# VH-VL binders against q08179r182to404: the designs that were tried, part 5

Target 1, 223 residues: q08179r182to404
Amino acid sequence: KLIEIRKKTSEFLHETLEESNLITYNTIENAEKKQKFLNFFRKLYSAKEGKIMTFQHDEISAIAQMFKNDSVLDNLSRPQLAAMSKFMSLRPFGNDNMLRYQIRSKLKDIMNDDKTIDYEGVESLSQEELYQACVSRGMKAYGVSKEDLVDNLKVWLELRLRQKIPSVLMVLSSTFTFGGLPKENYSKAFSPLAEKKETKSKYDDLLDLYYDGILQVLSSIPD

## First folded at step 1 (VH-VL)

Design h13 (framework fv_ozuriftamab)
Fold by ESMFold2-Fast, scan of step 1:
Structure h13 (fold): chain C 223 residues (1-223), chain A 120 residues (1-120), chain B 106 residues (1-106)
Amino acid sequence: as target 1 above (223 residues)
Amino acid sequence: EVQLVQSGAEVKKPGESLRISCKGSGYSFTSYWMHWVRQAPGQGLEWMGGIDPSDSYTGYNQKFKGRVTISADKSISTAYLQWSSLKASDTAMYYCARLEYDSSGYFDYWGQGTLVTVSS
Amino acid sequence: AIQLTQSPSSLSASVGDRVTITCSATSSVSYMHWYLQKPGQSPQLLIYDTSNLASGVPDRFSGSGSGTDFTLKISRVEAEDVGVYYCQQWDSYPLTFGQGTKVEIK
């Protein structure tokens, strides 16, 4: 079953992601972005060491935007690529370059689909189309209400199209958010401490969950 | 069309405070950093610093750090350069220029410049 | 800090001449950008990422180079090309400009 496969592959990715350098510092194009990157990770490592730190959504987005799909995929091992492939409902085949090609092609399909859905509106999708859209993006969809599927897809589109989060990071973050809660042992060393708002919608809660997933992916990068 | 419009010329005395502005229009203000570049009379271009309007992150040239403050108000698409206490050596033309977030760090559009004259 | 030194500091050319301006960095940079400041005007982008023409820039202008040595060329200078040319890097803090090359037309 898809659920079982996704649970197994997300657990594997959570356990092994720290073995990968998801970004090469020297590929960051300018000095100001490099300093911003260093400041963010200094703060993130302080949080992992037990200091109380607050992470704002816009600062997480700014750092996540510095990653490129190809660079991330180039730094994943073959077993990690295979796990990601299986999580995305692909059949892993061939060498690691072939796996990267398969994942790139799938991410490109999702990106094109994102633009189409955004243009037509999430509300234009049939229930079956909405279900398939969520499934293809690594979201938990079985047993989820139509309203929740709509909110999940709207959060994905906000992060992907407006916050410009790379699709590969979105998929990796989905492995941490699958099931609604991040993996306890993997995330135990840190927590995002965003400032509380007096009033929060269900959409805001989902947005927080997705940003937490992104932060967990970023925290897997070794110092 | 993309346009950066700066505030008008200023004539000030040493010790006075001043804030000049740069308003962007015709583009997504938070998708570009806004930088300040000065040009002393008869001299070349000198980078002062810049700001990312999306999170107000600032970077400064050490020569100007602590002497000026760079800020932005994304609700009105305006960036600011501020002095708490002007000196005669601050006399210069001040340009704002935008820099695309995903670029290698070049300025594709510049404001018209604000001339600041500081004399006793 | 990466210092950029332009050569020559000034030149005088006749319409139709080939003009070459060089920019030398104290350490290797990935990209060099070039600007023209016409008399009484704001600087304008000519070349970005070493060799790409900015919007509206005539194809008389070209850029090349790598490492520490970069060049800007004008194949056939026109009267409107008068002004000061600046190279610029942001591979490292702080962002720096060259000292400028003044181009006068006879």
Scores: ipSAE 0.000, ipTM 0.461, lowest interface PAE 16.1, mean pLDDT 82

Design h14 (framework fv_inotuzumab)
Fold by ESMFold2-Fast, scan of step 1:
Structure h14 (fold): chain C 223 residues (1-223), chain A 120 residues (1-120), chain B 112 residues (1-112)
Amino acid sequence: as target 1 above (223 residues)
Amino acid sequence: EVQLVQSGAEVKKPGASVKVSCKASGYTFTSYYIHWVRQAPGQGLEWIGGINPSGDSTTYRRKFQGRVTMTADTSTSTVYMELSSLRSEDTAVYYCARDEYYGSGSFDYWGQGTLVTVSS
Amino acid sequence: DVQVTQSPSSLSASVGDRVTITCRSSQSLVYSSGNTYLSWYLHKPGKAPQLLIYKVSNRFSGVPDRFSGSGSGTDFTLTISSLQPEDFATYYCLQGTHWPYTFGQGTKVEIK
């Protein structure tokens, strides 16, 4: 039942995210950051037009860091806010501001919990605690092995606490695991000739998956 | 005043489908979930499922999955529940109810009920 | 999924009696927000159920103060301090914390 809700809300968000302006260019005060922002989206635009482009993880992180949870939520429509609320196992209620407050409150709880888990160590969690932590963060957890749940949570903490990626973008990127096939324009934005590691761990695979999800969210922003 | 008004009683044969309506008034239709609950003769209350009218998202109890469909028409503030492949065990009074989500987690207002009889 | 069990299944009482009905869930009903979504309903034949108590202990508008709710986690109680003639009915608890929503099996309060 949660899986079905998450699949439906993910599909809706994927189809409608392009209607939202998730960041206001004029809020970026630093000239170097503005130039990086412009270069990144020109690169995405070129990829959507058919050019093969390569995106580095540090490049994706630099751009993602420019987003603020509040700004993203302020630019989502009421149906998108309701979908995100349902994806996060919340019951959507009231007007736009009430939905934003509901989501903000949940994200704040998750961020505080992230710090506690990181301090104590992911491996200190019981199997049930680990399962609930992953579920509450929008991860696919039913039928997932304990080892994979540990890796998923470690990747989340790396991206959120060390790479400083806003939690709202993390949640939106997670919707791509439930929404089915990636957008066609995302495939064009990623170079198939990018060099990959000869030996990859499960953790590294998940890390790549999250960065790919973040890139898909960013690629949904109108040109 | 908040009101939920349901369609009238139905008599169906096994294997048929029934569609019950629930017309809402007195509040913002898209701000509340509507759920469906039934009571078979001599049995307790049984939750069937719910719908969010704003996103047309639904959640059904597993035993009804594939047989039940809930829809909402925002232009008329009406929710529908269609149950197919009816069996005699589906004979029950069907209620729609409003859930004040994010507030109470409860069914604060109910429709009057619709008796559905399935008999050969 | 989450099972809800009421006790007793039925009881006989006289007007003026104190009546206590319990509801036990197989899992904690505390939501991530800290709220506990357990509600109580009065149901009479031929009428729709009506809400008495929501979020464990809050009386719905118009509900007499003789009705009170208490409890936490997995164990909850509905109390009627002084039973009135109109209170002879079947009472149900509902957990709304977990999907699917689950009702208790009901407690019938009968005249002695």
Scores: ipSAE 0.000, ipTM 0.399, lowest interface PAE 20.8, mean pLDDT 79

Design h2 (framework fv_necitumumab)
Fold by ESMFold2-Fast, scan of step 1:
Parts: sequence; structure tokens; C-alpha cells
Structure h2 (fold): chain C 223 residues (1-223), chain A 122 residues (1-122), chain B 107 residues (1-107)
Amino acid sequence: as target 1 above (223 residues)
Amino acid sequence: QVQLQESGPGLVKPSQTLSLTCTVSGGSISSGDYYWSWIRQPPGKGLEWIGYIYDSGSTDYNPSLKSRVTMSVDTSKNQFSLKVNSVTAADTAVYYCARVDYYDRSGYFDYWGQGTLVTVSS
Amino acid sequence: EIVMTQSPATLSLSPGERATLSCRASQSVSDYLAWYQQKPGQAPRLLIYDASNRATGIPARFSGSGSGTDFTLTISSLEPEDFAVYYCQQRSNWPYTFGGGTKAEIK
């Protein structure tokens, strides 16, 4: 049932995310960052129009870092907040502020857990602990090999703790795993990074997958 | 000390199914700290990874063999098994079962069975 | 699949000499490379994992180095029991693949 709930909530979020401004250009307070943001979204909207564009990991990270959990949550509608809550295995209740608090608290719990796991090492987790950690982060875990669960968690920690990607964007990018990628021409235009010319480990493949998911979330922002 | 022991028929006819079992002693398959693999070596040639299985029953197979191979695990007997369908002379090899240390050496084979020669011939 | 190429195919040396065995990947495998030793009639034995880490019980004379596509296994001073076939293996990409082996023989 969890997989069914996650798939349905992911599909809803993907279909409706374009109705929400996850960040407003005018809230970016640094002129240099505003210019980088503008340049990135010009390139991204060119990709949405069907141009073949390539995106570097560091480029995606720099833009993603400009987002704040609270700002993103403030711009999601109540149905979107409820869907996100359900995706995270929470029971949605109350008004918009209560839903935002619920999600914010869960993200904080995951962040604290991330730091603990990173300190102790992913390899220190028991099979059950590893499975639950992946499930809690929105990863597909049932029927997934233990080696792949380890690699997934290591990629999550790299993006969250070292690349400083906001938790909310990580969760939203995970919804693309369950809902499937949009069947629109801009999905074909997205060229995740050109390390594809080099042989990769499963870790590197998963890293590319997460960056692609972040790009899909960013591409959902209205022009 | 952990020991792995292969068992099964030494001769299989072409087009039939090759079935092998690996018995683990000195350690539990269900511990979750390891996963379990089959590797083969044709006479006088190098090593070819076949696939691996977790105590949960989850498997990953070599794509070149995926359509022909199935692995299963029996945690109550501390055994895991390999079936290769539609065998040909090219499947003649020494078959090894092996353990992979999930935490330290993910994807590397730290303990091996002695190997069992399977000849595919009429 | 990633193709692993080992050279030389045969290495003829005397006890006490330094052995250097090469392994090359068709594409980058980072440091996700292991070395195994196999004696006639025996199963392979893990020597080195993650390019440079010695497995438990492996003598200090064995060392591994390299990253990306080029890797080396070094035996600082060959002992009689070291004459065997050596295989490299990558786990960087699925499926896992092995090199063709290097046979170290007494000259």
C-alpha cells in the first residue's frame, strides 16, 4: 500500500507543481545570486521549449541551495502539502500552517538522522535500519538489493550534507521515482551531466538520477 | 570460520536445467551482513559473475545470463541455490559460490566454496 | 559491460624478485577494484579490495595501487607460494567483470 500511496501522491504533485512558485526572484537578496538564478532558468526554459541543453551538477547544486524549506512549503497549496505529507508517511491534519509544521518537523528529524548516519557510517546500519532509513527518505526500498540501498543512502547524504541541497527539494525529487517522469518534450531536452561518457558505479548512476530529479522539480517552476 | 560448499550433479545434458546448491556453515545467511553469489570459470579460462542474492530473496543477475538463471535462498537450511536453464557446452565450468561482505567489501568476494565442476555433454 | 585487460598474460620471475601486475579497465572504475589469487585446483582468494586495501590475513608484501582505468598489484619480494594466477575485478558498474588473469610462474 505504501508504494500505491506514494505513486498517487507523486503523480498529483508532478501535475500540480507548475501551479506553484517555489521561489520568487525578488526574494533573492544578492545581486550575483539573482543573476545566476536568472541565467539558470533562462537555460532551463530553453530546455522546456525542446532545445537540447546540458546541466552540470555544480550548476544544479548552486541553484538548489538558494531554496529554503520554509519558502518552498509556503508556496505549496493545501492539497500539495497534504500529498507531500502522505508521501512522507504522515497523517495530514489541520490548516496550512499545521501541515507545514508537520512536514517541517519530519524534515528536521530526517536531517538529524542524516547527521547521525553519516557520522557512524552507512555500513554500520543493520539491514532493518538501512531499509527504514531509505523508506523514510522516500526511496523505493521493497525489493531493492541491499547494496543499492547503501548506495542510495550514500548519495542522499552527499547531496544533503555536502552539497547542501534543501530537504524539501530532495523529497520532491524523490517523487519522480514513484510517479514517473513527465511525458513532455522538455524531459527529452534535459541532458543530465555528461559523465555519461565515462564508466560509472551504481553510486554515480544514482547521483545522476537524483540531480535529474532536482532538475525536474526546478523545471516545474512557472516562468 | 565461515565455509561454503557447493553440491549438485557433475554432468548435465544439453537443453536441460543445471541445478546447484551452496551450503553455508559457520555463519548465518539471514544475518543481513552479507549477500551470496555464484561465479563460474570455464576450464582454462577466467571468472564470470553470475549473480547474487540477499536473505530477503532479492536478486541481481548478470544481464548476459538473466533470461536463463534463477537464484533462491532457504534460510532455514542455511542454503542458496542456482538454476541455469537451457544449458549448452558453453556452460561447462567450475561453479563457485561465494560471500560478499556488504559493509566492508560491497561487490567483492571474500569467502569462496571449493568449486564444483559441471560438464554439459550428451 | 566494462572490459578488464590484464598484462602480461604470463610473468616469469624467480623467488625474491619484485612482481608488478597490471590491470586496465575499458572505462573508469574509480577505485572499485579488487585483486584475487588462484592456485591450481583451488578457489580464488581475495587479496586487495578498493584498489589498495589488503584483505584480512594478506601479507604486507602484497600492495595495490591505481585509480580510474590503470591499476597495479605489486608483490615486493616473491615467495614460492606466490606463484599463482592473479585476477582483477571491478564492481564500479553492473555486471561485475574480471580480467583474463596473469600467471606468475617460476623461471
Scores: ipSAE 0.000, ipTM 0.405, lowest interface PAE 18.4, mean pLDDT 79

Design h3 (framework fv_necitumumab)
Fold by ESMFold2-Fast, scan of step 1:
Structure h3 (fold): chain C 223 residues (1-223), chain A 120 residues (1-120), chain B 107 residues (1-107)
Amino acid sequence: as target 1 above (223 residues)
Amino acid sequence: QVQLQESGPGLVKPSQTLSLTCTVSGGSISSGDYYWSWIRQPPGKGLEWIGYIYDSGSTDYNPSLKSRVTMSVDTSKNQFSLKVNSVTAADTAVYYCARETYGDYVFDYWGQGTLVTVSS
Amino acid sequence: EIVMTQSPATLSLSPGERATLSCRASQSVSDYLAWYQQKPGQAPRLLIYDASNRATGIPARFSGSGSGTDFTLTISSLEPEDFAVYYCQQRSNWPYTFGGGTKAEIK
């Protein structure tokens, strides 16, 4: 099944992502952005060494925005590219550049679809259209309520279109949601600042989950 | 355990459409774990990959044949089919259906093959 | 498309001898290469995948090696049932392509 394939590819990507240099410090173009990058990763590395740190959504977005799809894909190994292709329901083929092209084409298709859905409104989609939209973006969809599918897609559109998170980081963050939980102690160290409330909306919970996933991807960058 | 069986006409006239069906037993097309392919072999010659189909209906075809080939899947009957339009004598071959593994991307199970002759 | 060239076209040997079959790709296929055996009147049978991994049920006398553009299938000691046509296949690039085959025949 798709679920089993996504679980296995997610586990592989999580185990190997730290072997890749997803961004080079020198690609950051201005001093203010470089300072934010340094401060963020200093905080992340402190958290990895056992300190409990809280990360704000806007802090995570600011750093995530510095990444470019092409730069991330250029730094993934062939097995990682193949795993990402399988996770996205693509049939991997060809050399590294063909795999990168295949993934880029899929991400472009999703981006164009994102704009169309946003224009028409998520709630205008049929149940089948909503299901397929969520599946194509790497979201859990089988057995998920219509309300939760709507919330998932709205969170995706907020992060992708308004927070301008690169598509590749969105897909990689979905693997953290789909493939299982990080070790409990480790994940607590990287938790985003959450609204301290006994009952949160499902939308707010999903938003936190996606930011946590992005944070996990960023935390996989080598020291 | 898994078995594939081709069926269709043994003789097709030039310019007509060749239609073949593969029936899968001992395994399920709808599992999503495999791609399903057609491969042909002209008499006395080597193997040529034609195309694949996934349970969703997603296909890809050999560029040399793409303009003339269509594949379809019927998960309720556990079958997938091949249509080749505007056939010529060059399309005379043994046609095999085969299962392609999702991880290793090799053909691990094959049908016995069916000879299709294109002749008037 | 990647062109796969197999050599020799025909290999004449006696049972018990070692067989070495060659497959060359027109450009690198990394290790995404498979070997198939085809007996007269039968469908091809998977022997080796990813250059060197033996498929389930394939005897230990069959082994594969190589990477990039040059690959070898070795049969350490030919049994009577091993006289067949052998094909290599690349899955690195679209479309998938097969070699022209090597026929192993009894001398």
Scores: ipSAE 0.000, ipTM 0.424, lowest interface PAE 17.0, mean pLDDT 79

Design h4 (framework fv_necitumumab)
Fold by ESMFold2-Fast, scan of step 1:
Parts: structure tokens; C-alpha cells; sequence
Structure h4 (fold): chain C 223 residues (1-223), chain A 121 residues (1-121), chain B 107 residues (1-107)
């Protein structure tokens, strides 16, 4: 049931994110960051037009860090907020502000849990705790090996706590990577070149997958 | 098989409150997987969505009707209800209750038979 | 709100003929479009959801196509019971809106 809900809400969010202005250019603090933002989206637009482009992880992180949870949530439509709420296993209710509060509260809960898990170590979690942690973060967990659950959680913690990727973008990126959407299986035009490296570990493969998800969210922002 | 049945008065006077109840059988409102809606159809015209309610009591209403409409749910009776305040002749319609699946999908898969409400003195 | 426009308002055909019904959205609804059939004195019946998926129990002669703003409901060969009013509905944005309907009637 959860898998079906997540797949359907992911499809809806994927199709509608292009209608959302997730960040206002003028909210970016300084000229250097604004230039990096413009250069990144120029490159991303070129990739969409068929030019082969490569995106490095540090480049994706630098741009993603410019987003704030509040700003992203403020620019999502009511149906998108409801879909995100459902994806996070919440029952959507109330007006736009109540939906934003509901999502914000859930993201805060996940962030506090992230800090606790990171402090104690992923390996300290029981099988049940590990499963629930992955499910709560929008990861596919049913039928997934313990080793893969551990690696997924470690990648999440790396991106969220060390790379400072906003939790809202992490959740949105999970919608693009969860279960593998049909449209995403077709094209790798804007995927990082490094992900094609044959000698990568499982962890590195997951890291590339998560960065690709973040890139897909960013690619959905209107020009 | 899920069945929905509308009930309420067929005649309401202008300025009064229109009150309808939908009784659900063959399934539980409390399943949590569904939202429950009211849709109306004036004679000879098209369909207009009024609003929905979850088993939690959370509602959303069509903005054109929001100021006059209230929905409620009674999970113990497996019922949900609609109230439309300050009715006029424009509120004369067949009123349907319907079920929608609680996903990104808001299509109505089960409908009641409909009940005609006439607003007239 | 997204405005749904159906055309034609009335479609006069004979049994056995192919029916093509159009639905246009005022802005893109992707493939989040459903079709309903309503017979006189009855509640609407879901035919097609997400533009092209047939609902449970719906005969194969009914098919949906389209994406974005332009959608079509096709009935490959009309049966007597298919003469009814057809409505499209979008679920892309709140409030959820229906088209004005297309009445399929016997010639």
C-alpha cells in the first residue's frame, strides 16, 4: 500500500514541479553564489536541450545548499504539499499553512533523529529500527537487504548532516529515486559522469543515485 | 462491495440550511485509505465538486462554496454529512456522495444514487 | 482554477459507429484526467483514469488518450447502452473541476 502511495505521489510531484518556483533568484545572498546559481542552471538547461553535460557532486551540493525548507515549502502548490504530505505518511489537512507546518514538523523530527543516529552510529540500530528509519526517510525498505539499508542511511546522513542538503530537497529527491519512475529510466543526459565508474563501491553507487535525484529536483525548476 | 446512500429532505426553503447524510456500507470510513466527497448537479447541468472529508474530520471545500459549506463525519455510524447554509434557488441540484482513494488520485470510484434537493417555498 | 472544455456539446451517431469525444484543459494537467459516463437518472460511472487506464469492469471498446491540455475519449463501436453524457475531470489542481459534458445521442 505504502509503495503504491509513494509511487503515485512521486509521479504527481515529478510532473508538477516544473510549475513551481522553488527559489527566488533575489533571495541568494551574494554575487558569487548568484553567478554559480546562474551558471549551474544554464548548464542544466543545455543538458535538457540535448548537449552532453557532466555534473560533479560538489557542484550539485553547492547549489542545493542555497535552498531553504521554508522557501521551498512556500512555493509549492496546495496539491504538491498534499502529495508530499502523503509521501511522508502524513494525512494532509487544513489550509496551506497547516500543510506546511505538518511537513515542517515531520522534517524536524527526521532531522533530530538523523543527529541521534549519527551520534550513536548506524550500526547501533536494531533490524526493526533500521527498517523504520529508512521507511521514514522515503527509502524503499521492504525486501531490501540489511547491508543496503545501512548504506542508504549512511548516504542520507552524509548528504543531510555533512553536505548540508536541505531536508525538503532530500525528500523531494527521494520521490525521483523511489521505485524508479518510468521516465527517469530513459535518460541519463544530466547524470554525473563519475556514476559510470566501473570500480565504484555499493556506497558510491548509492551516493551517485541520491545526487542524481537531487539533480532531477533542481532540473524541474522553471527557467 | 462498497455502497453509498444519500438521505435528507427533498425540499428546503430559501435562506434555510440544507442538510444531507451519506451512509456507507460494505466498507469502513475509518479505513484511512479514502476521502469522502459531495458532488452536486443542477437539473440539466454538469457536475460540481463541493468538498471532501477524511475520517479524521479534516476537510477541504470548493472555494466557490467554502463560506456556506460544512462537512462532518461520524465514524461510529459509518456516515458523513453536508450542510449548506443560506440556500437559494441556485442550490437546487441532485446531490451525490462519493468515495475517492487517498493517494495522489482524486477520482471517484463509488457514488451514491443521488438525492434531489429543491430550494423553493 | 483549471477550466475544462468539452466538445462537441452533442454528438449524434448511429450504433456501430466510432465516437470521438474531446476535452481541453485551460492549462496542463499532465495525464491527471478521468472520464465518467452518466445515464439519465443515474450517478456518474468512472470509465477512464489517468488519461488512458480503464476502470474495473469497463469494456475494451472504451479508450482514452492525450496528455497536457488535449484529451480524447474514444468508443470504437457504439452499443445502444453507450448513448449517455460523458464528463472529463482533472485532478492536477484544486479545486477539482469537470467539463461541461458531451451528450452522445442516437441519430
Amino acid sequence: as target 1 above (223 residues)
Amino acid sequence: QVQLQESGPGLVKPSQTLSLTCTVSGGSISSGDYYWSWIRQPPGKGLEWIGYIYDSGSTDYNPSLKSRVTMSVDTSKNQFSLKVNSVTAADTAVYYCARGEDTAMVYFDYWGQGTLVTVSS
Amino acid sequence: EIVMTQSPATLSLSPGERATLSCRASQSVSDYLAWYQQKPGQAPRLLIYDASNRATGIPARFSGSGSGTDFTLTISSLEPEDFAVYYCQQRSNWPYTFGGGTKAEIK
Scores: ipSAE 0.000, ipTM 0.428, lowest interface PAE 15.3, mean pLDDT 79

Design h5 (framework fv_prolgolimab)
Fold by ESMFold2-Fast, scan of step 1:
Structure h5 (fold): chain C 223 residues (1-223), chain A 120 residues (1-120), chain B 106 residues (1-106)
Amino acid sequence: as target 1 above (223 residues)
Amino acid sequence: QVQLVQSGGGLVQPGGSLRLSCAASGFTFDDYAMYWVRQVPGKGLEWVSAISWNSGSIYYADSVKGRFAISRVNAKNTMYLQMNSLRAEDTAVYYCAKDYDSSGYYFDYWGQGTLVTVSS
Amino acid sequence: QPVLTQPLSVSVALGQTARITCGGNNIGSKSVHWYQQKPGQAPVLVIYDDSDRPSGIPERFSGSNSGNTATLTISRAQAGDEADYYCQVWDSSTEVFGTGTKLTVL
């Protein structure tokens, strides 16, 4: 039931995200950060035109950090806000501002919970608590092993608390997990993995998957 | 306007007990983690303890573990530090501090500090 | 056993640039925060998340963090900048402060 709702809302958000200006270049105050932003999107647009480009995790994080939850939410349309609300297991109601308030409130709850889990350690959670934590963050949890749920939550905490990726981008990134992976040639264009990385754990694979999702969200920003 | 007002310091004998209080105003107290940090006169800052917004997670520095107890009463917007089995090395100015936001682990507001002197 | 090491003292001439370092193993992978403390006063947050400034902190204060060293930079030093400065990180279940640096403005 929940998985069906998440599949439908993910497909809708994936198809319509290009219609939204998730950040305005003019809101970036630091001149050096502005130049990094421009250079990143030049590289990203080159990749969209068919050139093979490699994106480093640090590079993706630096750009993602420039986004703010409120700015992203302010630039999403009513249908997109409703879809995001449904994806996060909320009952959408009211006008645009009420939907933004609902989403903002839920994101705040998740952010506070992120800190609590990080203090306690992911391994301290019961199986039921671990399952609910993953579900609340938009992760696939039904039929997923406890070990994989732990790894998923650890990756989320790394990106949120250490890499400072905004919660809204993390949730939008999660929609690509339910909507399917990017098409083959598109994934090839956005190869964030270094070929010379010879040893990778399940954790590292999940980390790459989340960075790919974030890159897909960023690639949806209009030229 | 965010404000943290501390009380409860003083002179105490080695092996004695003391309870510090930190009264908060100007923000939604139960949305934030709270901390105790101490400073020996003329020395650096040392983290002592942390308590999550709902008291579900509590942490202590190894130097105070088993002797100090942090607590909070959200209805009163107040945090406490119960200090037992005090040692000369616990002599310090104790600060309460507020977490910045949901992504932080850094302290945007500090109390005025309370001197605790453990001496015979 | 402190993990973050700072120089005991740094001197800067009025109007010149001061740099205070914070050394730690792989500190570039962590978020570093900086506090200013004047005699008899509580610390004040001056930089958070490596390089961001709280409202009310002058643009003269900036930060960087890479590899094993984080740096607090104070441009156009003023007499009022004279204080002790501490770096800080969160490491798993522990808050860690640097050893502190006394900044003297000549």
Scores: ipSAE 0.000, ipTM 0.440, lowest interface PAE 17.0, mean pLDDT 79

Design h6 (framework fv_prolgolimab)
Fold by ESMFold2-Fast, scan of step 1:
Structure h6 (fold): chain C 223 residues (1-223), chain A 120 residues (1-120), chain B 106 residues (1-106)
Amino acid sequence: as target 1 above (223 residues)
Amino acid sequence: QVQLVQSGGGLVQPGGSLRLSCAASGFTFDDYAMYWVRQVPGKGLEWVSAISWNSGSIYYADSVKGRFAISRVNAKNTMYLQMNSLRAEDTAVYYCAKGYEYVWGSYDYWGQGTLVTVSS
Amino acid sequence: QPVLTQPLSVSVALGQTARITCGGNNIGSKSVHWYQQKPGQAPVLVIYDDSDRPSGIPERFSGSNSGNTATLTISRAQAGDEADYYCQVWDSSTEVFGTGTKLTVL
C-alpha cells in the first residue's frame, strides 16, 4: 500500500541520492553566497568524518534556499524521478521530461494549497482534510493523532512559506525520515538553542526533526 | 528496442583471467544501474555484482569479492566484468542485466548470456 | 547467508491455478520480484514489488507477500507457462535469489 510504496521508494532514493549533484556550485552568482556554501559543506564533510559539529536552523535554511526545484529535478536520474513520482502518489510514465513535468506540476499544486491553508488557518481543516494534506506532502499520517498532524502541517508551512525552503528538498527530507533509518548513519545535528533549552515544546521538537531531515538531504551531496 | 549483447566468454585454466563485455543499446545507458548474474548449467541464479549509473556505487557477492571487478564506460554504452584468479566454481553462464526503473535490484532486460568454463 | 526457499517442483493442470511459494525470514517486510526462465533463454521479469506486473505480462500472473512467505500465483495455467521460476529480494548491499521452482503444466 502507500506506506510500503513510500518505504521502498525512500530506500531507493536514500541509496542513490549521493550519486546526484543537486546543485551546481557555478550557478551561485553572489561571491558571498559561494563562500557560505563552501564553508557549510566543509563543516558538513567534517561532521561526516566524525568531528562533533552543531548546525543552526538559520544556517541550514540559508543553504537550502540556494537550491531550486528545477535544478534539483534536472540533476536527478530517470529512476530517481520515477521513485520520487511514486513516493508522491503519482503514476510515473513517459520520458525524463514528462516525469519532471509531473513532479513539478504536483509541487505547484501543493504550493498553492499551502497558501490557501496558511491563509485560512490549519485549525480550519476537517480531520479528513488535515489527513489528506499531510499525506499529499509525504508526511507520516497513518496512526498519527490530529494534534500531531496539525503540528506537522504548521511546521511544513513555516519552512515552505516563511523560510522559503524548496518543495523538492522538503519531499526528499521526508524520504530520509519515513519508514526507517537513512541509508547512511548521519550524525545528529541539533541547534545550540535546542540543546540549551531542555523544556522545549512539541512544535520545537518537530521543527528540529524537519531541519535534521533537510540536513540529511544536504549531507547526501557528493564531495 | 532494448538490446544487451555480451562477449568475452570461453575456456580458461584455474588461476586465469577473463574479461566479459556487455554492449547496450535502445535506452539511455547512463540513467540505469547495471548488474551481473551467473547460473551454473542446470542450477539456479546467483547475483555477482552491481554498478550504479555513474559508477559511484559498486557491490560484489562475497564469493567474488577481491577477485572480480565491475566497470562501465558510459560514452561507449558498455559494461565490463574483469574476472581474476578464476576457480572451478566460477564455471557458469554469466548474464548482464539492466536495472528496472526505481526498483533497486530488479532487472527488466537481460543479455543472451556467455559461458565461462574454468577447467584444467 | 540468507536463503529464500522454494519448492523444487510444482505441477498444475491446464486451466487450473498454480501457486509457487518463496520462504524467508521477515520476507513480508521486503520487496519481492519474480522471474520466469525457459530452457536456453534468459530470465524474464513477471512480477516486481510483490504484486506489480511489468508491461506485457498477463493479468493471470499475480503476487502476494506477507510474514515469512511470498507467493506467485498463475491462474488459468497455459502450456507456455512451463518454466523455472525464481523469487528475489534486494537486501541493503546484496541480492538474494530463491532456490528456484520448476513448473510443469500437465
Scores: ipSAE 0.007, ipTM 0.478, lowest interface PAE 12.0, mean pLDDT 80

Design h7 (framework fv_prolgolimab)
Fold by ESMFold2-Fast, scan of step 1:
Structure h7 (fold): chain C 223 residues (1-223), chain A 120 residues (1-120), chain B 106 residues (1-106)
Amino acid sequence: as target 1 above (223 residues)
Amino acid sequence: QVQLVQSGGGLVQPGGSLRLSCAASGFTFDDYAMYWVRQVPGKGLEWVSAISWNSGSIYYADSVKGRFAISRVNAKNTMYLQMNSLRAEDTAVYYCAKDIRYGDYAFDIWGQGTLVTVSS
Amino acid sequence: QPVLTQPLSVSVALGQTARITCGGNNIGSKSVHWYQQKPGQAPVLVIYDDSDRPSGIPERFSGSNSGNTATLTISRAQAGDEADYYCQVWDSSTEVFGTGTKLTVL
């Protein structure tokens, strides 16, 4: 019934994320980074107004990197922290600081596990180990093939270890997978071309999906 | 055979103290948050207190704050409610209860209840 | 913290459908649990997380939760369904029970 718990908590988080400021503009010190941040969100707001916009993966990563786990957690409300904790299969109990500590501790455990898996290779994991790794990271795993679990974990490691996307944004991104797919997709790396579409790997499709999830989290930030 | 067995109720004078016990069996006790809920005879359910799996988080209803203390000893699979400065309005059947999972805050297993009567 | 309001009593004819409501501000954003209590017995969890049934609870029991109202639905009511019913949520740092509804099967 993990799927049902994750669906409910992700729906709640998706609904309420618009009410939370995940980052404060004035905490961004570098003038060039501030301008990139402003330009990115102007582009997102234009997309929300119905204009056709394309978001490149590098662009999404550059903005996502400006977020810090602690800052995001500090700006989430008690119900949002409890929902995130439940989504991560934690024992969500206590005040705001206890919930933040539980989530922070779990994210640290996942990060250490990420490094170990990356070093040894994703293919070194048994199917059960692979299943548990995906479940612990908020991924859909029930009824998913071993090949797809491997691809999911490889994409997670690419985003976490090489693109330096904060763990908290990765987990929030995963909630959109359980809460249902949005009708609009703001992230399209390239315009659809028959040749490129037909040669796209499952890994590339999954990478696009994860970037779309990150973009959805970012698009939920209030004006 | 998952069950909670309660003990320690009885009659006490106003201002007195009682300690309730709740012994768990059939499940991994230290994986679950535990709760106390009371019910005045003929009235509705009232939550009293909650304790997390590791005792790191403890909560009390405003009506009992400063007078009641919840605790657990995971090695003994037992939870306690220490009740001090008892008042007539604390007269109720007290239930211990287990969380269904890891924070659903739904009470799937309940003790049989123990009557606490505060009367002169 | 939130106030959960239930009707004092609900009557249903044998074999018909009973609906017990639980009202609360933005209750649809919370997980609602439902308990059945018969005289002299401890409560029994009949629905958790809005609509899930614990093992042993008949399919006749179902739940929903949206906006400001959660509902427990008991279809094909039986004499054995007569009891007090309580809704419950966890909000921030407190458990809140509804005021309770007495169900009578006629």
Scores: ipSAE 0.000, ipTM 0.417, lowest interface PAE 17.2, mean pLDDT 79

